# VH-VL binders against q9fz32: the designs that were tried, part 45

Target 1, 221 residues: q9fz32
Amino acid sequence: MALYCRDTLIIIFQKLTVADLARASCVCKVWNSVATEDDLVVSAFTAPWRIKELVGRPASVSFWRDNGIWKFAISHRICRGDSVTSLAVKYAVQVMDIKRLNNMMSDHGIYSRDRLLIPISNPEILANTTCYVELDKYAKREVAVLYLEGAPKREQPVPGTNQQSNLSADGKRRLIESLRRSMQVDDGTALYYLAIAEGDPRSALSEFSADLRWERQAGLN
Short names: E, the ipSAE of ESMFold2; O, the ipSAE of OpenDDE; V2, 0.75 times the mean of E and O plus 0.25 times the DockQ between their complexes.

## First folded at step 22 (VH-VL; framework fv_ogalvibart)

Design qa4 (at its last look DockQ between E and O 0.01; V2 from the best seeds 0.00; counts 0 for: pae E 15.2 > 2, placed apart)
Fold by ESMFold2, look of step 22:
Structure qa4 (fold): chain C 221 residues (1-221), chain A 124 residues (1-124), chain B 107 residues (1-107)
Amino acid sequence: as target 1 above (221 residues)
Amino acid sequence: QVQLVESGGGVVQPGRSLRLSCAASGFTFDDYDMHWVRQAPGKGLEWVAVIWYDGREKYYADSVTGRFTISRDNSKNTLYLQMNSLRAEDTAVYYCAREFGYSSDYYEGYMDVWGQGTLVTVSS
Amino acid sequence: DIQMTQSPSTLSASVGDRVTITCRASQSIRSWLAWFQQKPGKAPKLLIYRASSLESGVPSRFSGSGSGTEFTLTISSLQPDDFATYYCQQDDSYPLTFGQGTKVEIK
């Protein structure tokens, strides 16, 4: 009765919280198989917050163990003039919460990042939204992030990746040519900045522009 | 082994000063915020102060503001509490505690490791 | 300052009982709430952080729930080791504050 057992388990497990699914996954291999199915886990994770869609797969299974509000964050694009203090006021959160969420040792150096995670102060902002599972390199966390402006504009990633990092050979060639024209550099230089930016063309352009500005100011040209 | 050991408690007269130390071992001290929490005999817990991991931010309970100073020496893995103008109501067991920082394991605790405490008695 | 009020102050229970302790904040603390257990002569131990997350090594009979201003610690089946005093603590805003404590005694 393995077929009916799995169908029955699926119906039961669809009603469980993430904590109860984690407990169920420890019972035996059959229960583990059903309790860890992607559609069941995603549904249990998103339902309490009424999230429309969760995009991406976490690198760690521990991501699913608790879906408390701190698992979610606004991904704020850092702009000139931003400070942790000004962002705390803007988002009605505390400076300490921003620092804790982002693994910050000090206030200095936020401009080494493209984005900063902002805690969710009002959970209703999550309802009927799309969140993205991302590993934040500075916070050393996997979080479900909300982009208030929509996801960053870039080539559509290959399904099953959290970032645009694995394109077809034709897609990669077009991207390199586009960057080469935008930066007015050779292919090798474009590839270097694309590699530093981990395949994100907007970050590659930003780092190139910053390096040019620094070289001009330092007289290294 | 992760541990915190308080020292420097004792009996002092009202108006006098006392300095507490908390020696940390078994972890990277300068990755953690550090707290002092006190407990008067037969009473509940009262938060006293925090100092952030790099020593730049300090916050105090209203009952001790202006009289107590929290500090840390990250090179010696030691937390301090300088207590001035002591009052009878400052009589308590003083605990140091570390505050677990953010990590890749999605485990975020509040004060997860505590010392065994040191008794401060303020009496004539 | 955010005042934390626990209820009840003292609770008598038998082994196997379901025990519920509540903690109320004078203003919203979102989910920045921890629960501690303290036995006589010992330092407090962390049980629950972020209102509902179980600290490593804490038995699964402990659970936490709530957000905003009202929070609950539940022990699903009380064991002899659970007779202690329990404190809630908010970590939303400085100054950090504890509840007054709930003593769980053997009936």
Scores: ipSAE 0.000, ipTM 0.431, lowest interface PAE 15.2, mean pLDDT 79
Fold by OpenDDE, look of step 22:
Structure qa4 (fold): chain C 221 residues (1-221), chain A 124 residues (1-124), chain B 107 residues (1-107)
Amino acid sequence: as target 1 above (221 residues)
Amino acid sequence: QVQLVESGGGVVQPGRSLRLSCAASGFTFDDYDMHWVRQAPGKGLEWVAVIWYDGREKYYADSVTGRFTISRDNSKNTLYLQMNSLRAEDTAVYYCAREFGYSSDYYEGYMDVWGQGTLVTVSS
Amino acid sequence: DIQMTQSPSTLSASVGDRVTITCRASQSIRSWLAWFQQKPGKAPKLLIYRASSLESGVPSRFSGSGSGTEFTLTISSLQPDDFATYYCQQDDSYPLTFGQGTKVEIK
């Protein structure tokens, strides 16, 4: 009987890992309702790293399935003189890890990008920080991003941040669906472009089109 | 020559566990991401799992998530698939495959080398 | 998940025929598509990667085209060795997914 009390379940589930929450969600409807609560999942995800706040939400539930250190990255804005090697030294990480995270085969690819995601070697850097869940188009994955210099500029896609005005949750969903259909992409990608467009679907489509043009010119399409 | 050889297949009852192995030779094993792909009898190909070259990242198909575990021992040039809670629908030939990168600017890889597969039959 | 749909499921052709197989993705996968050949009792063999790039050692009679959601594999002149099942596979995102396959058989 005690295992059916919501309050009791919450207390118990607060001690669970994300993986355990996922398992718990499969037990019964009552457990599912508690185990899938956003606050519990976020807490379970952030707690091992002592993260203060997680901003944004992933488009895919699969994001929560693994909360390893590789889910996190530092956002580094590329400056003149930067190389993958210099950044590896700067952040005390392996060159290959940077390349893998950013889907880079060549070190020269850095010059075509505005930022690089840097893997985190020391988890202590995450303690008492704010991380932002973002879909990085180059990494082709959702990542919890740490900004060392402060909050990301408005141009950084933060999924789930209500920067979109008064649209109801349903309205947002419909908008994402519309964009998904228009762009012929997945929800995550649609959300990404919507975010960088600050909630403007027209701008989102424009950005997407621009990227497609770029890809074509680069021989990627 | 580059070669992958799967082993560990057999007949098992539902709910049981089985561990598959894939022995790699002829190339630097720890440089490559590795995949498992399965094929049910008379059916198409189904991707099962991938593990990165260093073993740090793993991804699974939804159909096997929570039941299967992909792993590797680079010192032994061996890929593994631990299969737990086996079901009848898991019956298939299981292939291991190497992912080779083809892009200079972006990571782009395709499964260019496959083993001959090992048959797993789950039946009561 | 990205769904890959091949057409036709079965194709009967003669030696020397031009054969075309189509693959459609449920969403744009840009050029992240591979084609595989599989013969009975054998492992799949990579033929084409990046939608149109020919794998090393594959005969030039094989070609791939397409981008976005529609892709085609073409065999310009079917040879006896080409009777097999062909699969498309998207490499855009995980989970990786295959088409259901197209069996090319002798007419």
Scores: ipSAE 0.020, ipTM 0.605, lowest interface PAE 5.2, mean pLDDT 86
ESMFold2 (binder alone), look of step 22: mean pLDDT 91; pTM 0.939

Design qa5 (at its last look DockQ between E and O 0.02; V2 from the best seeds 0.00; counts 0 for: pae E 13.9 > 2, placed apart)
Fold by ESMFold2, look of step 22:
Structure qa5 (fold): chain C 221 residues (1-221), chain A 124 residues (1-124), chain B 107 residues (1-107)
Amino acid sequence: as target 1 above (221 residues)
Amino acid sequence: QVQLVESGGGVVQPGRSLRLSCAASGFTFDDYDMHWVRQAPGKGLEWVAVIWYDGREKYYADSVTGRFTISRDNSKNTLYLQMNSLRAEDTAVYYCAREFGYSSDYYEGYMDVWGQGTLVTVSS
Amino acid sequence: DIQMTQSPSTLSASVGDRVTITCRASQYIRSWLAWFQQKPGKAPKLLIYRASSLESGVPSRFSGSGSGTEFTLTISSLQPDDFATYYCQQYDSYPLTFGQGTKVEIK
């Protein structure tokens, strides 16, 4: 009798898991409307971990269908002396779990990134926290990110202003990847030519090409 | 040699759908952001959409948002434009274009390589 | 959106003339502006990037200048191959936008 009443559906659906909400959303338009409401979906996503608040909107609706522990990560700002091994010790996690979460093929690429995602070894740290939905371009995944030392300022579009990138480190990462592949060199060499060219990728390629010509003339290769 | 070749253009009725393809060769496709740009007959250039090198970020012109979907298959070196709910004002030559370099931290650059274009005509 | 306005819309010139085309942005775009040349039935061709940097293989008679909101493309001595339509394009922010175009015709 009450299966088409929105208020009754809300009461029923707020007790469902993310998987059950996905199934309910396929029944009819009324059920779809209720099962896909943001408050219900966010609540089902966060409840198992007792997260206080989830900030941000994922680009993909499939984000909500899996709230396993690997959907969450600590954001670690990379600084001098960091290695995958040292971070594994620091956070009491396995090296392979860091590599898997960050889509790393080797240990070499850590300094090309602004931050590294650290897997959650103790899920209790998520309780009563604020997590941020972010796209990590190096890891190539959307994650709910926890900042242990306070969240960075979030910027959102304001009417009448230019839209600013939400992931400023991603532009730098793409620049380095582009140069590395174009020059067929390692990350350190790509960064060297970027520094010489003061951040201009076209100038960096030009300097690299000129150095190759000079080295051939000098008999170095 | 670096090359982009569009296909899939044709004549369609308003309200129908069409899928454009762009085959890329001569460069590492998954290192580059890719764009669609269109030009109505006798008119100027209009940017349509961009997709980032890994396919995760997409941006659209207001005139096509909600109707067009840009996508890429990096394993096949192919860029796509799915065009739904076509209108007469979508009639244009559609160009595939490669972005070279990053202009800054804002994830935007200039288009240095263009395809030959494919004509889409929307009329009854 | 950032609107790009070119001036003039059409100009007539003779071989050997100095030609200037102006492009104005509705907002500050730094120097993130490109110039394109397009001939009928052909794809656009990049001439200038970052307002003043000449693309490889483009003749040195083409030059660009300006920053902020006001930009100029100059052809120092017009050649027969230069009769075409020219577009400016900002790439400072999405959506990317083009000027309306400037057609350079034979006088």
Scores: ipSAE 0.000, ipTM 0.416, lowest interface PAE 13.9, mean pLDDT 79
Fold by OpenDDE, look of step 22:
Structure qa5 (fold): chain C 221 residues (1-221), chain A 124 residues (1-124), chain B 107 residues (1-107)
Amino acid sequence: as target 1 above (221 residues)
Amino acid sequence: QVQLVESGGGVVQPGRSLRLSCAASGFTFDDYDMHWVRQAPGKGLEWVAVIWYDGREKYYADSVTGRFTISRDNSKNTLYLQMNSLRAEDTAVYYCAREFGYSSDYYEGYMDVWGQGTLVTVSS
Amino acid sequence: DIQMTQSPSTLSASVGDRVTITCRASQYIRSWLAWFQQKPGKAPKLLIYRASSLESGVPSRFSGSGSGTEFTLTISSLQPDDFATYYCQQYDSYPLTFGQGTKVEIK
């Protein structure tokens, strides 16, 4: 009986690893409801690394399944004089690991980029820090990003907040394209629905669907 | 309708230059990375080059590095491939392709739309 | 460079047959694999992306599976329109690379 009490479950689940929470979520509906709570999952994910705060949320639950050191990266803004080699030395990592993480074909590509993700060699750097969950275009994955010089500028998309305001120009364009494809409409129409939905693509689709239903009922289609 | 149309192909002698064009329509061209892919007669597909939506990043296959230049004019919705120092082995149908990258979980970057291709023949 | 190896190079089958094509990558590429169909004199057509996701408008008889280094394209019941050459492509890293192709021909 005690194992069905939500409060009791929360207390127990607060002590579980991400992997154990995942297993617990498969036991029953009650356990699932507690084990999938955002606060519990985030806490379980950050605790091994002593991360102070995790900003943003991944789009996929699969993000939580792997909490290895490779899930994290340092955001390095490219400056004059930087090279992949110099950065490898600076951060005490292998050149190849930097290139692989960022899907770099050549070292020269660094000059066309605003930042590079740097793999983390020392996990202690994560202690008492704020990490940001980001979808990185070059890495082609969601990564928990550490900024050593301060919070990311607003231009970087932070998942989980009002996504429209924080999406990069590139992210916004892709979002519009996605909606356009889904709705089978032009860019202007997609943008309209996104705007009325305050940047939420799900809501945008819902509004569009509602309008379509209305049009059908009105005999306009 | 989303469409890519290649042009500029023809017969050229080795060592000569040729410029290919790809006209895009039916979508916001400057939102997409663009690729060139070629196919020699009776052979498989070979990736040639990519250019990012803003033109800042360019990558080339080793086989064309130093000889080919990919570029784009977003105001004209056109992708280009400048081919210099052409060789017999460059003979192929050249395709332009659009890259679709957006996903809720990942940036993917797969080629979802292709042109019909333009034939380049390099022969003495 | 990542090498993509397809097998078989040629496959003879009949309408209604189950067809399987394999693609092996020389290194780990996660799920960044696409399958294309090409008919003679035509441009390649995207079938599958992310190893197993079906492109819009592609018949459900096509399916993709696999991750890491081994991938499979399956046609559950071959149709007359399916006789073509198929290519796998990795888009994990540059340079992008294709398999050598598999020609599916009528038996």
Scores: ipSAE 0.025, ipTM 0.604, lowest interface PAE 4.4, mean pLDDT 86
ESMFold2 (binder alone), look of step 22: mean pLDDT 92; pTM 0.943

Design qa6 (at its last look DockQ between E and O 0.10; V2 from the best seeds 0.00; counts 0 for: pae O 6.5 > 2, placed apart)
Fold by OpenDDE, look of step 22:
Structure qa6 (fold): chain C 221 residues (1-221), chain A 124 residues (1-124), chain B 107 residues (1-107)
Amino acid sequence: as target 1 above (221 residues)
Amino acid sequence: QVQLVESGGGVVQPGRSLRLSCAASGFTFDDYDMHWVRQAPGKGLEWVAVIWYDGREKYYADSVTGRFTISRDNSKNTLYLQMNSLRAEDTAVYYCAREFGYSSEYYEGYMDVWGQGTLVTVSS
Amino acid sequence: DIQMTQSPSTLSASVGDRVTITCRASQSIRSWLAWFQQKPGKAPKLLIYKASSLESGVPSRFSGSGSGTEFTLTISSLQPDDFATYYCQQYDSYPLTFGQGTKVEIK
């Protein structure tokens, strides 16, 4: 079995599609270790669309398995006078596609939201842009989001960014409460772990779990 | 263990009101859309209403629009159905159901967990 | 509203039989179809979602197929525990609608 040098594998794998990387990851442990590298996967994911930068990371590896145009969406802040129909016309997409993407059952639901995700009809719009991987609560999916007017406003949590700064007061409270419940700790402790995790609740939980394990091993609990 | 428990059913006269409750446990209640589905005796299933996880959006079947109100208290992990102006045709077992549909690619939106139901009988 | 029509309304079968239930939608619902099993006095239980995906814990003898307007639930080998009423449900659009049900009874 020709022992492939890791460096050689990296060079080869840089030329692979996401699908090919996935296949390569199944060949052997060495190939898996290289094919699953974050930089390679991100590059393979963004390259077909000529995306300049991808900010954030998905919670699920399955996110990378599908790099179709439907993985991307435009973030549209809802303005006075907007309707699903008007937005469909504006972005040259079908009303139903907007509704499906956002899990809308009625057109009037638009007024209860701050933004809508808009499907992308022209892939060229993604060229040389920054896309943000987000979990949209209404769409209930992870999406690579394009902001046409610039960086996401503070109200939209971007995974991997200091989410603490962008959450509304209510959002922060909810997050802290969630962590408190999950960790079975007081607010102060939850806040501590959230801070060291730079606002990432998953990382916070991971750190907490690690500390608990350490304490148990040390006989402190 | 994920569990939904309905309560509040009983016998009422036409025109009266009744409030049903559904207590959720074993999962993060405020992450899930919730439904009411009813089943008349010896009949099929009929969707009644849905409320989103944050309570911002609500939708109803035409048969109950204007009479029923779905609501939730996430702090209490409880789903409610306020039923006003009850009719004989509203007689049914009422089920609460959780909607699951999270995906990295798309939202599926299917009902995966159901309560055991509570019987509402509207009779003179 | 999307109408869901199941056939047959009643099916008599024996243990070990292959059972097929059909559900038709009045319009295309893509793959947004679920199958439920309901036993007397019990709540419906999810069997299949997305037309063909088996819910966790459901026996492999259950399978779903179809897309668009025609869907099928198949039980490859009927077991004693499978005698029940089955419902299809579309969740393509609101209002959510169910088929009228198919009662599978013992022959």
Scores: ipSAE 0.016, ipTM 0.595, lowest interface PAE 6.5, mean pLDDT 87
Fold by ESMFold2, look of step 22:
Order: structure tokens, then sequence, then C-alpha cells
Structure qa6 (fold): chain C 221 residues (1-221), chain A 124 residues (1-124), chain B 107 residues (1-107)
């Protein structure tokens, strides 16, 4: 068996699920090198849904760990007369799933947002489409977004990027480590707050402190 | 400390109305969806209604639709249940409950804080 | 509407026993299930959310498992404070619904 031959590993790993690629990445250095290649990871993520193209990269590497239907959403531009109930009927989805996906707990209402994320009720809609990896600041989650108009009309950052600084990879690692130490959290949590703060460490700490205060007020320990 | 205190329960005749109140303290009331849950004597829990944090969405159990109205006054940190056309089967302890709000795991839909309840008795 | 059925309706147990309560949904609720404990004359108290996550301050002898349509609440070693009625509640969709309850009483 040529289990250390890169060409053979590529052929094998192209058939693996995202979960199996994660497992394969832990076997040895050569397996890790092949199993973490961007092309293989993106292919494993998109293939079950027959997505034509995935544009952008998530801020959190944990995004790739599972490609279940909850990672995908339709972007619905909010119009006059929209309600959560009417959108649930329009898209044939549950009101509770719209509530969950959009983190509807405290806001100025839906008309304070430009868009609402709609869960995917029919996965077939994803086939032969382009999806955009985005961090939704109201929902505080990363999603692969489908625009039924065919392309996003964006006034803001490139999909999947929330950073306005072009820090080196070493600078970003040091920033994440500093945030992790300051906030006493794991790397994934530090990366999450850095991503929603668009790469600004002061804003990331502010958001974390606000969320921690809310958790104490809400009775979360 | 987070607390919910119900009031307005009592004895009423069938066909009459009551309004229940729930006073909230120890948290930012208008950040949370709120529920009413009732329990008939010796019976299990029955969900009655929910109102979302901003008062725009309201959902009811079939047993009370058209008769009960959930509402809130965020300036007074108070949840209400207007109960019209009361029936004997509406006799229960009525609990006010807060729905959990935000988490990276999306915990919405379950009730994390409950009041102690107020008794409504519908009897001739 | 999603019907939630608990079994057993009543069980008798001794301190130290392992207790298992089952909750079945009439359709898949994925993992959107909570467990509550209620003592006579008291408000319900949340034990478990999202099928298996332990609420803060709840003793580790409580655990939940299951997904889809079948769920269990387990008390690994019953304590005197655990004699109560237990309810499951689905929150997959409105209207929210509870199981009919399981009363755990001293043998």
Amino acid sequence: as target 1 above (221 residues)
Amino acid sequence: QVQLVESGGGVVQPGRSLRLSCAASGFTFDDYDMHWVRQAPGKGLEWVAVIWYDGREKYYADSVTGRFTISRDNSKNTLYLQMNSLRAEDTAVYYCAREFGYSSEYYEGYMDVWGQGTLVTVSS
Amino acid sequence: DIQMTQSPSTLSASVGDRVTITCRASQSIRSWLAWFQQKPGKAPKLLIYKASSLESGVPSRFSGSGSGTEFTLTISSLQPDDFATYYCQQYDSYPLTFGQGTKVEIK
C-alpha cells in the first residue's frame, strides 16, 4: 500500500467527508498536509450539496468541521411588510428556525437590519449555485449564504473576510494568543470575537466583556 | 437576582375575564421572549403562549387561541395575559417564564427562569 | 402539533437507585428537547437543555441523551432531593409541548 504517496492520498482523501478529513489530518505529517489542503477541504464541504462554487473563507477553521444544512442560508433582503411569520410561510420554514438562525433575542426589530437569514428547507436549491461565506453580525455566526438574485449587492467587505487590516500570519497568531490570554478562553472563542470585531482587538474585548456581562445577568455560569 | 412574580389570579365565574401580570426584575426584560405556562390541579404542564422580546410576534396554544391575549409593557418590565371567555378547564396555576436568549449553541425555545405561579379558579 | 409521551407515568425508587425516564416525540425534534424538575407547590426547574446539556448548578448525577424521537433522562444515583415530577418539553416548533410528566416517588 502507498499510504505515504501524495498522489495516492489525494485520490483517497477526495472521497472523504469533512469529518473523515479531520480524522485523517491527525494520523501523521504527510496525511495532515494532504487532508488540510484548501482544495480538498472546500471540495469535501461542497460536494454533498453539488454547490458550484464557494466564495470566501471563514474566519474560524471550525466552520469546516461539519457541512450540515444549518451551515447554509438564503439571504432575504428585508422589504416593507415583511414579518418573521410571513417569511416562514414564503420559504416554507419554521418560525423557530428563523429565530435560531438569526439569534433574535435583542435588536431594534427586523427593520433595523438589511437582510434576514432564511434556513434551507429544500437542499436541492443549493445545486449548481455559488455560495458566499459570510459572518452575519446580528446572528453572530458564519454561514454559507445563497443569494437568490444571483449575486450579492455588497457595500462592505469581500465575502468571508471581516478584517480591515492586512496583518501577517504571525501578527494574527500573536493577536489571537493575546486575546486568548486576556479573555481566558480557547483559540476558537478568541477567533470568533476577533472575527465579529472585524480584526480589531479592542472591539473584540469589548464584545466579549458585554457578552460575559449578559451571561452573568441571564444566569449563565 | 433574576425574579418573576405573577399576580392577578383569583376565583371567577365561567364566561368572565381576568388579566394576569408578571413583574420581572434582575435582568433587562426587553431582551427576552416571555411565556405563560399553566398547570391544572394534579395535572401536567401546558404551554399557553409566547411573546417575543419586542412584542411583535405572539403564538398561542390551540386551547386558548381567540380567547387569551399575551402582551408586554417593556417600560414597566411587565408581562400580561388577558384571559377572556374563561372556562372551567382554564382552572390552573399560571406561571410566567423567561426564554433563554443568546448562546453560540442557540438555546432559544426553552424556559430557564420561572415565577412561582398565580392560581386561577373558574367555578360557578 | 408535536405530541410528547413520557414513560413511565409513575415510578417508585429508593435512594441510590439509577432512574431512567423516557420521552418520545411524535415526529423528529432533532435535539430541541428540555427536561424540567418540579416539586409539589414549586415552580418547574430546568435540568437539561438541547437534549444533553446540563444547566448550570444542576448536579452531575443528572444526564440526558437521545435525538430525533427518543430521549432519556437519567439520574445515576437517586438522592432524597430528587423525589419530584419530571417533564420533557420539545421546542423544535410552536406550539411548544410538554410530556405528561413522570412522578418519581419513594419506594
Scores: ipSAE 0.286, ipTM 0.712, lowest interface PAE 4.6, mean pLDDT 82
ESMFold2 (binder alone), look of step 22: mean pLDDT 92; pTM 0.940

